# VH-VL binders against q9uuj3r425to622: the designs that were tried, part 7

Target 1, 198 residues: q9uuj3r425to622
Amino acid sequence: SSLTEDNLIVSLVPKILAYLLDAYSYERDEEVLSCVWTTEVPLKDAFDLKSVLRKTDNVESVLNACVEKYTLSSITCSLRLCLLEFPDSLIRSSFYDYFKAIYTTYTDFEDLDHRLYSIKKCLLHLHSTPLHILEEIIRHLSAYAISIRMKDGQIRHLAKIISPCVLRPPDDLNIIPVEDTHPTLLVIDLINEFENLF

## First folded at step 1 (VH-VL)

Design e6 (framework fv_alirocumab)
Fold by ESMFold2-Fast, scan of step 1:
Structure e6 (fold): chain C 198 residues (1-198), chain A 121 residues (1-121), chain B 113 residues (1-113)
Amino acid sequence: as target 1 above (198 residues)
Amino acid sequence: EVQLVESGGGLVQPGGSLRLSCAASGFTFSSYAMNWVRQAPGKGLDWVSTISGSGGSTNYADSVKGRFIISRDSSKHTLYLQMNSLRAEDTAVYYCAKGEYQLLWDAFDIWGRGTLVTVSS
Amino acid sequence: DIVMTQSPDSLAVSLGERATINCKSSQSVLYSSNNENYLGWYQQKPGQPPNLLIYWASTRESGVPDRFSGSGSGTDFTLTISSLQAEDVAVYYCQQYYSTPYTFGQGTKLEIK
């Protein structure tokens, strides 16, 4: 059931993030380390790994075996796929238009405090499980970005890749927001302002 | 208040063993990489070993590989250094040091006061 | 292994004057993907453990006086104390944390003239 699946993901996500944090320390290829979250991988590898991770009783053992067969990017892609499989994003789609309005109204540098207030207001209305997972993921990405001191363009690319996990449009067969960038802009603020938001 | 307190140093004969401990308080111990750095009398700083926050990742200076083992106990907030097959050249004050961020590639922002290890007959 | 070499080995400077300490690495400690130098500076006073002053070559640690500054990139780095105070008498070490083994310079002893 959905409750059982939610409980599994709550334990799985922190274990994967902890493994990645350790793995970053051994990665000497500068391009690989900077692109761990953004590199495209064969979908078969990511789906296969996702399936194994969801069925295993020892996540760490599976992830240790991955360093021989799969890349770190396969692990991050598998994590993203786990989150994309849930019917709604971590910040539920009912907030989609709310943030679209915020990021069209408060676009200037001087508007940061207004955007942060709006984000904090949203966070107060999230259920405990999606809030916890969101906090863990953003804490990880914020620490990762700081540790390798990402430039604005790199943070934007990372945010674009992560944004479908954080905030998706409502499930509507007739409407696909093609030009919308506010989910990416929200993730940039979450990463850059983590200490002020959580 | 962030503190690191080392213990376990002493006089030991060549070929002997010692285990050093570092008690941590005032921060989320399991989130940070921990390091051992030594300083021989009148000499400079010499990095010995590092361990990741989870304990899953360790690295050692070539001079101590195969002889020293770094470990941690997150429930006790304690870092350890098991030193085996000690040599006169291992004589030094041993410092416990915390990484500034959660990666191993970090400057060391918090240091203990050190514990003296003397290897002599 | 990356070898860190400091110059001078010792330096005597009058109170209120500028002190400059240099550090060279045998290989670049610049991480090209983020354009940051994995280089830190430490101060060690007699009988005390080292204290972190500067990280990422030029970022001051919280609580460190603004008279301390770091500069340089790649293989050549400098620690500057713009107006020497009596409390600054110490041995100063540079350190690379770009790759293990992490390595320190041999140290520069700073004394009052």
Scores: ipSAE 0.000, ipTM 0.501, lowest interface PAE 12.5, mean pLDDT 84

Design e7 (framework fv_alirocumab)
Fold by ESMFold2-Fast, scan of step 1:
Structure e7 (fold): chain C 198 residues (1-198), chain A 125 residues (1-125), chain B 113 residues (1-113)
Amino acid sequence: as target 1 above (198 residues)
Amino acid sequence: EVQLVESGGGLVQPGGSLRLSCAASGFTFSSYAMNWVRQAPGKGLDWVSTISGSGDYTNYADSVKGRFIISRDSSKHTLYLQMNSLRAEDTAVYYCARDHPYYYGSGSFYGMDVWGRGTLVTVSS
Amino acid sequence: DIVMTQSPDSLAVSLGERATINCKSSQSVLYSSNNKNYLGWYQQKPGQPPNLLIYWASTRESGVPDRFSGSGSGTDFTLTISSLQAEDVAVYYCQQYYDTPLTFGQGTKLEIK
């Protein structure tokens, strides 16, 4: 069962994404804008921001005040840390080997339809809350990537950063082995094919 | 398959300069923060410097701040340590070490999971 | 700076017996918001680079035998080897990554007998 503070964090995700989308229109530094999801930040700052957001009655006011002290990259890092602290990834760990098999078998461009079919089957079996959060995050990232005209290498880097939030292994360590590329490849397909999946 | 190989160590006189390199292979170099850690003969581990995956954030131990410069070249998959104004107490084996991969791009959590074999720097007259 | 102090400086343990190494930090390395201790343990065998054993005080790195375990929170930490094997002869280091500068303990030399 979910605790009050955990429910509050879950409800904050769409508001944080809406804030980021609005903030992109005011960011004048194109280099900063292109790296908002991939730039590293001090972990303590991201954790502190997350803690403040958990206690607020007005998320938008806090985010507007906090951006003067914290960067947009701190906000995106705080969001990713929130998702990493969930007991399971957005696509539950029981699908880890399912996608490992798919991305081992269907690796070519001509295999895209097979991969999309497999992803759609998985999405039908997700519970409503993780599915909703996944859809909103991928919608946001897909729109962001299009708006700044991300190249394939940039999308791959973004996908690698996001992948632990989306799909983690079921073992006690819950660490994605460096040899396992399928979580990253899955996120690439989710971003590139958003309109065909959701 | 994942490897880090250091080079550039050698004998140098006090006040001299030396540039260390660390060639990375078998992983996406730009996705990981990198560290230099040194060990004087018969002594313990001593952290020198960290650089983020993007190269935007660097940190240094107080003993080397202002003298050493950490940098990276993503296109060459290589980490560097430019050492200036070298002192006898800088004599050590210098290791290149990768941050643990768990928090990709979210700010490194500083656990070093892959290390090179080290390169010896001797500062002596 | 956070100062890391290990005890003992050296110990000798018989094969198959339990080895215990302690590490103390001069201030807490527990981040209350995520309830994680920013502490790792490394093993260094003669002539080799260090090898990461444990991170977040108690999480075992992939490939590390389950006889190695980490425990503790805040300022007091322990590395335990439940049944010492010959290949475990090494110097062990604790390390905090809560704050910069990153700091290591002085090391504990583990020997057989």
Scores: ipSAE 0.000, ipTM 0.487, lowest interface PAE 11.8, mean pLDDT 83

Design e8 (framework fv_alirocumab)
Fold by ESMFold2-Fast, scan of step 1:
Structure e8 (fold): chain C 198 residues (1-198), chain A 122 residues (1-122), chain B 113 residues (1-113)
Amino acid sequence: as target 1 above (198 residues)
Amino acid sequence: EVQLVESGGGLVQPGGSLRLSCAASGFTFSSYWMNWVRQAPGKGLDWVSTISGSGGSTNYADSVKGRFIISRDSSKHTLYLQMNSLRAEDTAVYYCAKSTEYFDWLPHFDYWGRGTLVTVSS
Amino acid sequence: DIVMTQSPDSLAVSLGERATINCKSSQSVLYSSNNKNYLGWYQQKPGQPPNLLIYWASTRESGVPDRFSGSGSGTDFTLTISSLQAEDVAVYYCQQYYSTPYTFGQGTKLEIK
């Protein structure tokens, strides 16, 4: 089903993010906390948890039960899998070449205002559901990065992991393209400039 | 234009308290770590405290730990420093400074206010 | 805690001549994941707040004249002013922003000879 037609994802994503914020406050292991979004997990665990979360009437009860069977990294991976299963990304693939041009033309530090303007124009053209989900996720990641004092390299790694959820190439391609960096650069800008964009 | 304007400095007796404010404008206040840096008359720069954009993380120089409290109000775009149990050695110009480590180009104290003078004397 | 030590404490240089200020950190401020040195240089003119000159050890801040340059990596850093001008009279500070507590060097006072 398309992201714009999925009423369940609208309630699921904010509940998962709220649980994670509470869990961050509880987590005392700095290494675990800093790697919540980037640690590789067994895919079976993430797929199993995703399936349960999409079928449950009480997301919070499922997540609270996770402490016995799943890690915080399994929860974040499950969230990413929920977004990856949609046919299109949060910013629809029709904007892929638009942002490739933007991040090719406006590459310098002093070009930030041009990039922000381009991002704002894109956001105005998103349907309400993907825009809302994108806003909630980026708000969360921005706050998380600030709270654990992420360095530029960590922000870039986080952005690279999140970028397929945010902006994917069109399905018209028959082979994977050479790895483009503009989706990652877009996510970095979204995280760093959240309050200027939303 | 990024602007940081400090206020609240003044003369206070040893053991007294004072609250400094820094009004921020021209940038997304809650996205950046904010700092207080002080400079005693004729001396060098001395970092005092830092606070994350969300306010969830704070750190202090050992000399002020337990006495000073850094805080922020994102709705007012204002940074605060509550100074308690003041000592003569706290006499300094207190600067508000913006830092950012969240983008490849911006890992530094890129903007400073003009400072506010705190004098601790009997 | 990372201790920053500058040398010399004061320096007198003739107009048009090169000024060199050194900064040493007690531990590396090079972050391996992004390969950047978390070191900056600030200029403080009499009666003014500090002003950023250099960040990431060698990147010049926008608006800073080409005569200012930063070099070094890890623990040893240098600020160079290639041709001193009268307006460059100031105290110069190095700073690490690798970890809290953020620490500054003691400052180097630059005067015209």
Scores: ipSAE 0.000, ipTM 0.424, lowest interface PAE 17.3, mean pLDDT 83

Design e9 (framework fv_alirocumab)
Fold by ESMFold2-Fast, scan of step 1:
Structure e9 (fold): chain C 198 residues (1-198), chain A 122 residues (1-122), chain B 113 residues (1-113)
Amino acid sequence: as target 1 above (198 residues)
Amino acid sequence: EVQLVESGGGLVQPGGSLRLSCAASGFTFSSYAMNWVRQAPGKGLDWVSYISGSGGSTNYADSVKGRFIISRDSSKHTLYLQMNSLRAEDTAVYYCAKDIREYSYGYTFDYWGRGTLVTVSS
Amino acid sequence: DIVMTQSPDSLAVSLGERATINCKSSQSVLYSSNNKNYLGWYQQKPGQPPNLLIYWASTRESGVPDRFSGSGSGTDFTLTISSLQAEDVAVYYCQQYYSTPYTFGQGTKLEIK
């Protein structure tokens, strides 16, 4: 199945994100809360949870049971794993070179309006399902970053972790080359400028 | 160019310990999960252990769980396998192997070291 | 655990002829959301480490000759060498990476007839 045809992913992603927003309000450990998206978890836990979430007819019931067996980081990791395993990134790989050109040409603060215009143009050309999922994820991450008062370095780290879900190259491996910073820079702009883009 | 170089293998008595090392170069070491895979003389491939890029997640085959410890040192670009309470059936060539995909939670392995032989015998 | 079974255990093929190696998984390794089979093929020559030939069941790794191809889906997979060359003498392994523990087939030894 593709993203544009997967009814389950349309339902799954918003429910996971809603669960996480609720869970953030109850998490009292500031270290844990600050690393929810960046902490890695046991491979088995991520795969097991991903499998269960994909097969369940009640996502909320599974997530409620997870508080005993899995951490919040296991849940975010499973979500990222689902997105990484789709055949294309949320912003399809055909836009990879488009954004490489943009982030090579418009690198300064004064260039922000040009970058935002280019991003908005791209968003208009996305299919409804990947656009919806992208909007929900970026809305969530933007709200999360504000709620824990993330500094620029933390936002960059979060963006780097998320960037392969958002924009990957069109090759068979979908590996972002080390020299290519534009996927991370794009995610930083998406998070920081959410209200001006969506 | 990607290179993985194992060291630390040798002859050990049953119940003994060995520490294997794998020096990595030519890629962003901390972005890739690493694995140990072993092969007993004349036998097939047998997955041993996994460690995530950050080192925060590890996994083990049931046969080595509780005896082997996988770890990594990002500053030295080195993967380790601490082997304790060694048994005759642990005799094998041990390979370190790199996941094909950046920020992955386990896929196939695009690069392997040349291997280091561990012999557990009295 | 997913059990991987290869057939045959050994195979002798004449130079220039087609070699086929089969691999069966005890459960499906097809991930429905991305329509990819989490199945790879490795070649191991005597005294050398394994080399990745195929990933995603049918995608050839960079540098691997066109004579190697992978096919199949779900539980049944095939590695084909269309025209055997002397340097292809090796043991071939299939591997699933759908779930941990990662498991390999027992290997198929390919020899020149």
Scores: ipSAE 0.000, ipTM 0.454, lowest interface PAE 16.7, mean pLDDT 84

Design f10 (framework fv_maftivimab)
Fold by ESMFold2-Fast, scan of step 1:
Parts: C-alpha cells; sequence; structure tokens
Structure f10 (fold): chain C 198 residues (1-198), chain A 126 residues (1-126), chain B 106 residues (1-106)
C-alpha cells in the first residue's frame, strides 16, 4: 500500500517521535544520547519491534515497555525500517535527478537561497501525507541536533543514515548509489534550515 | 545459522572463463547486497564487485570492469561471478561476502561485510 | 578510487601489550571505515564498522577511532588469538582495502 493511504504510518510516526522526545529528557549519558539515531543494533531486534508496533492495538503500551526490552536505537531503527518498506521515499524518486542537478549546480555559499527555493518548490508538489511525515521527522531531528549541539560532521552522519527514507533513486533499488551524495546534502539542508522551509 | 559457500574455482588458462557460485542460507538473501572479494597468494584483500539486494545495481573494480559480470538469482539464494578474459593476475582466492546492513543503511557498504564464505581458489596459469 | 594506506606494514608485540594500527585515506571518508581481522588460511572477520562501532561478538579490547582521513584500531591488551593480519576498508565509495598490517609475536 502507498504511503498516502497508510493510516498506520500516519498515527505511528508521531507517537514514536513523541516517545523519543520524552525519552531524551531522561537519558543522562551524553554519549548514548548523541548516538540514538546512529548506533547500530541487530536488525532482527528492529524488525521484531517494527512488527509488534504495526500490529498492536496499543502503541503507547509497547513503547512504554521498550525500557525493559529494547533500546532507543532499536526504536529509531524500527521507524526507519517502516519508512523503507514503502515503495517510494518521502520525497518521491521522481525528484532524484532534480536534486542531483541542484546540488551539482548550487554548491557555493551564495547559492543557499537557490537551493532553499528549489526545496520549497519540491515541497509544494508533495502529497499531504508524505509532506506531513517529512515535516514531523525533520522537525524532530532539527530540534534533537540543536539540543545536543551537533557539529557539522555529526549532522552529516545523521543525514546519511536518514537520507534513504527521504529520497531514493528510481528503479526500485532502495539503495543510494555510492557516488551520489545529493540525498545526504538535501537532508543536511532540511535539518539546518527547517524554520525557513516548513 | 547464516552461511555462504563458494564453488566453481579451478585451474584455467589465460584468456579462459570461469563462473563462480555462492550458495547462501540462514538469512533473507534478497535483502542484502553481496560482494566478491579476492586475495592473491600472500597478498592483501581486493574488492572485486558488488550487487544490490534486488540485483538492479552492480559495481566493479576498475581491474575487472568489462571482463567480469556479477549476478544473483534470489529464487535460488545464489550469487554468481562470471569471469571472462582471465589473466595471470586474476589468480586468487575468491570470497563471497554479505553486506551487514540491509538497504535501510543508506549507501552500499556502510556497515562492512559481516559474513564471509570459505573462499574458492582460481588459478590462471598455462 | 580512494587509496588506503596502513602503518606499520608489520609489527611485533607481546601478550598484554597495547597495540595501535593506523589507516590513512587519500581523501575524506567521514566515518565510513571498517576494520577486519584475518588469520592464516581463514576468511576475514569484521571487527569494527563505521570507524568506531564494535561488531557483535568481538571482544571489548578492540576499539576504533578517527574521522576524515586518519583512523586507528587499538587492542588494549593483546591476547594470543589476536596475532593476525588486520585490514582497514573504506565504505564511502566503492570499497578499497589497506595493504594490511601483520601483527607478529615478539
Amino acid sequence: as target 1 above (198 residues)
Amino acid sequence: EVQLVESGGGLVQPGGSLRLSCAASGFTFSYYAMNWVRQAPGKGLEWVSTISGSGGSTYYADSVKGRFTISRDNSKNTLYLQMNSLRAEDTAVYYCAKDQEIYGSGSLYYYGMDVWGQGTMVTVSS
Amino acid sequence: DIQMTQSPSSLSASVGDRVTITCRASQSISTWLNWYQQKPGKAPKLLIYAASSLQSGVPSRFSGSGSGTDFTLTISSLQPEDFATYYCQQSYSTPTFGQGTRLEIK
């Protein structure tokens, strides 16, 4: 089923993000907190949690029980897996070459306004459900990055990890070509310029 | 139990061809990119080729581009390497290796190669 | 292609020693670097991925650090089973391996 028609993802994503925001306030280990989105977990754990979350009648109960069985990194990985199971990314693959051209042409400091304009034009053409989910995720990541004072390198790492959820190539590859960096650069701009884009 | 088993290696003359196979078990084969990595006797590791989980994307080392073809049959859980126009410098143990992360990791190779086969020896000699 | 250079090419150490192996990339690769261990006659084993993440089942005496172009693998207290050849591998682009560092008994 398409992302625009998936009632489960529309209700599930905001609940997971709200749980994560609350959990951040209780995490005292700065190293753990800074790696919530980037720490690797056994994929079996993330798949198991994803399956439970999508089939449960009580998402809040499952998430509350996570402190006993799953890590925050398992939760963030499960969220990414939910988004990756859809045939297309939040910004549909038809925009892949559009952004490749933009991030090849407008690379300088003076070009930021041109990139932001191009991103805004894309956002106007997204269907309401993908746009809403994208906005909520980027709002969350932007706030998270500010709260832990992420450096440019950390933001780039985060952006690389989340970029397949945001923009994937066409042809049902589900894997970004190694030589292409524009999906990562797009996510960096989305995070850094959230207030100017949404 | 996750396992990879290579086969098809042997002795071949320069200019000849060989097809290597790698049989996968214990994981969802189509979810993972697969690699061929070789090692000449007494030398280091050299990446040869990668194929995406769906088979839609393939990548090659410059030294084998145009001569080698990587492919997969997800219905048979099998990876292949067709080697043509073989040269003495292609002599090596060829390993089949699985990417650790599924497509959710972003670009290929991100998390390294977590499962390796035992290797199959290819000797190119007259 | 991105060239990976390891230092030293070989070193000798004793059980209990702290051992450090370095790897340098010809261009910035962020944190997209993996470390492998290979014992004679065996396939390589993944030790560290994404520069500093310890692979499941690998002893905690192994650690990785670095970003950009300069990376290190550290064994905090060398054990007999650690005598092997170690390889770094960049995952920023199509994979390239370092030439290897052979760790020998002193």
Scores: ipSAE 0.005, ipTM 0.490, lowest interface PAE 11.3, mean pLDDT 84

Design f2 (framework fv_maftivimab)
Fold by ESMFold2-Fast, scan of step 1:
Structure f2 (fold): chain C 198 residues (1-198), chain A 123 residues (1-123), chain B 106 residues (1-106)
Amino acid sequence: as target 1 above (198 residues)
Amino acid sequence: EVQLVESGGGLVQPGGSLRLSCAASGFTFSDYWMNWVRQAPGKGLEWVSTISGYGGSTYYADSVKGRFTISRDNSKNTLYLQMNSLRAEDTAVYYCAKEPYYDILTGSYFDYWGQGTMVTVSS
Amino acid sequence: DIQMTQSPSSLSASVGDRVTITCRASQSISSYLNWYQQKPGKAPKLLIYAASSLQSGVPSRFSGSGSGTDFTLTISSLQPEDFATYYCQQSYSYPTFGQGTRLEIK
């Protein structure tokens, strides 16, 4: 059901992220490393891995055993699918229009402090479980982006891929309209300004 | 029950420093964002600075950025404003102001204020 | 910063009058607008938050309305203790206040 009620997701997310950090240290192909979050994967592989990860009592063992069958991109896709299967996003859909207004009004670099103030106020209103998961994911992505010296365009693409996990609209489909850019812009700020927000 | 009491104001020369304190009681201090708001004699209200409940996030008005530092000691239920490089334009009554717990529907607002402490910057 | 402009800057009224004070934001602030009352020599007191929500302990003769850029504070039947300066304040971004409206006895 809801993120605030799912005990397993609290332990699953940090374990997957820890595995990925270790895997990054052994990946020598810079092209592969730069695209672990953005590379498209066969959906069947991601769904299969997600199913196994949600049933296991040893996440690291599963990920190590399955590495020959799955790529790092399949692992990141599986993590995103775990979050997407919940009815609401990490930042509740009730904030969707709030952030749409913020990112329509405060679009310039000079407006960054205004956006950060608004984001920080929002974060204080989140339930502990979605806040914890959001913090862990953004910490990971921020560190990852710095370590591979990600350029602005790459950060934007990463943010676009992650945005449906972070902020979805309150309609029954929970699909971000292609014309709505504010979820992506929010994730860019979360990644770039992690130290100022958490 | 909620009470905020400011202290530390006084007369100081331009270029000098002062540290203001705000003693809070009647609520769980660490759960709430705190603010300093000032008012020059005969003028309106001007927001100066904000600090988050745990002290990890601080924000400043452009007029004081780089000169003033907001901080808090949650073990003592006390808010501080360290004011350096004071200018004549900083002459004002400084109010300590509390926000309620944030709610997206209501936003933030200053639900309780102290009585203020007067800072005069003059030679 | 978001500019807040109040109108009028000063207003004279009699006890029992209906008083209206307006506040205009330089850009849309949704409903994130608060109203404060300040009496001479005293700290401001919160009257209304989120454009229309009455603070606990504030008399029901005070009401707020508006959204976006235009907001109104109304006192339905002015009392002697209501003669004060009133300030609007936006909380959409960093706090900014209007210049104040002085309500004086006529």
Scores: ipSAE 0.000, ipTM 0.484, lowest interface PAE 15.3, mean pLDDT 86

Design f3 (framework fv_maftivimab)
Fold by ESMFold2-Fast, scan of step 1:
Structure f3 (fold): chain C 198 residues (1-198), chain A 124 residues (1-124), chain B 106 residues (1-106)
Amino acid sequence: as target 1 above (198 residues)
Amino acid sequence: EVQLVESGGGLVQPGGSLRLSCAASGFTFSSYAMNWVRQAPGKGLEWVSTISGSGWSTYYADSVKGRFTISRDNSKNTLYLQMNSLRAEDTAVYYCARDSYEYGDLGYYGMDVWGQGTMVTVSS
Amino acid sequence: DIQMTQSPSSLSASVGDRVTITCRASQSISDYLNWYQQKPGKAPKLLIYAASSLQSGVPSRFSGSGSGTDFTLTISSLQPEDFATYYCQQSYSTPTFGQGTRLEIK
């Protein structure tokens, strides 16, 4: 139930990300490749796959079998669902208002260094398991975005989709209010500035 | 120095089997997709099979599907091609070739490193 | 699968000549086209990838162009070591090679 206690997710995340990286090299439909993380999928498929991945003794075998039954978008959705099931986000909800203040105050081009400083300070206070998972996911997304030459609008869309996994508010529903853009802006900075942050 | 060295070729009867090996050195083997490409005497190049860096994804030319199996042992930096039910038309020099892809790279950058080739002759 | 057709099948040229080899795909392959050089008894060598990008270590006299279905390899000033067979190869789907163009001394 707790990210800090879940040794399964530590093993599962790198294996899913490795499978996806492998699959990207063989996908020639540029539209499919560019939408792997953002395409809507039947939720039943994603929930079913998530359940199998969390219960299996052999993640590689399940992922290999996915080529016959599931799309890459179902796999990415299953990964996001695994992270959304935890009561807290990868960056603890206690940092929600911290980042809201940061992204309200430091919005201009000269402010990037201030935002990066604030992010680095936050990363120093994360527990090892959520930090490791966050680092691996952002590393993957940063490399993916570079490899397909993602434009700013595509990065924003990707960041919006990923943001609930990264930073959610500290209420029982854990729903990001529509007026709050700072979780998305944080993910954009994490992706674009990966080399300067990790 | 980046190098691929092939072995296992030889003379075999129709219907027989051979296993080819390709020893890789000088690079992170598990980060690269690998290919087998063959060339019949006096003919052009024909792609045979590809295996992903992890080994999870394999692809085959229609002419060899169901007869050939590509595999790799990343702990030994070795690529394999198990060839079963061999036919006269499988007679060729078989090349091991690295698909020029690395972490975050898409696999369209060609095959940048090749072995010297190993001759497979299928004859009665 | 995607068929690759090279033209001409053979070509005779002299040192210093400008040589052009063409390759046509049976369907659009964007820029997923590579060019290789093969000398007798040796493995192929990658010259050009992604239709127009020169591979590291390859002399600048080699260049590639084209997109979609029609592609060209050009050698601006032929050298003695350039007499070889040249192959195009698509990587848009499962790889297929052209039949090869044999470049011979005139």
Scores: ipSAE 0.000, ipTM 0.487, lowest interface PAE 14.0, mean pLDDT 86

Design f4 (framework fv_maftivimab)
Fold by ESMFold2-Fast, scan of step 1:
Structure f4 (fold): chain C 198 residues (1-198), chain A 121 residues (1-121), chain B 106 residues (1-106)
Amino acid sequence: as target 1 above (198 residues)
Amino acid sequence: EVQLVESGGGLVQPGGSLRLSCAASGFTFSSYAMNWVRQAPGKGLEWVSTISGSGGSTYYADSVKGRFTISRDNSKNTLYLQMNSLRAEDTAVYYCAKWGYTSDEFYFDYWGQGTMVTVSS
Amino acid sequence: DIQMTQSPSSLSASVGDRVTITCRASQSISSYLNWYQQKPGKAPKLLIYDASSLQSGVPSRFSGSGSGTDFTLTISSLQPEDFATYYCQQSYSTPTFGQGTRLEIK
């Protein structure tokens, strides 16, 4: 929430994503590579790594040391935890009901253009820092999904895991209600249509 | 390591009151919704109540609504359940449980050891 | 409330057996189904979330499958430490649990 914390996250996210892109080229286990973002890890490892990453003055040094101690899934989990600890999601919670209406009304294939227009309108009204972070994360996930040829079910699972970072409800629970699938559907569209949205 | 430690259970007469506490450690307490889940002797699990990370939103099972109050003190990393107008059917082990991370899924990722509440004459 | 029904209510098996426990929802709950293990005198432990996702630290012999109304928990090769009561739980709406399946040594 502070300017100091905003400055840190702006530099931290791209460095973590750059490390992951490089690391993907070294991962030889295809199953591990396909589950980097979705594999559950010991939460203690992710919390410990998150704490170190937010306090370090050298993110690259910490991440390079991680190759010996932590998995890539611990790194992705730590990144998600950093975003979840902010009071609001990357797309402000004030847009929660806006997207609920969109994904209730425009559900068919022929409605894709209407959904994309609505998303573009939202993106134009985001503040520069959350927009930049969102763009970098979705760019990364879109490229990652293409490179490993993710199937629809895998993209849905990835989107489900990422969606609390992207769009949470306006109440202070910050839990996506179990009945609401629109945050996941939004992330699927963001990943699949990255080139048409950013 | 995540730890949840319940206390405050005991024997109470019908119509009486008890206050349960859950001391949390090993995670950022104020960032997570917390829950009470109970289990009557020899029976299954029943969700009782949820409170948001800030404490601003609370939810209750129909069976306890109006009688139980969930609250939290984030400065002390402690969750509470105030139980009033207790009935024999409230007899159960009460577990403190933490919300886990997924976009559309609410799951109880960590549980305390439970505290026994017996409502008997 | 969504009603969760487990079958069987109890099951006897031997070490090394493949065990399947089923859970049925009174209405479609998509994939919003979790599985928990509870040993006597202990708190429940999360095994599977979102129907098929294995919780960290849970052995790979545990797997979950299903969507909609019918779900299964499978233990591919039963170990001595697996004798416990298993519960399914839906998170599609207000949380509700199945009545439990007690897995006993044969």
Scores: ipSAE 0.000, ipTM 0.433, lowest interface PAE 16.2, mean pLDDT 84

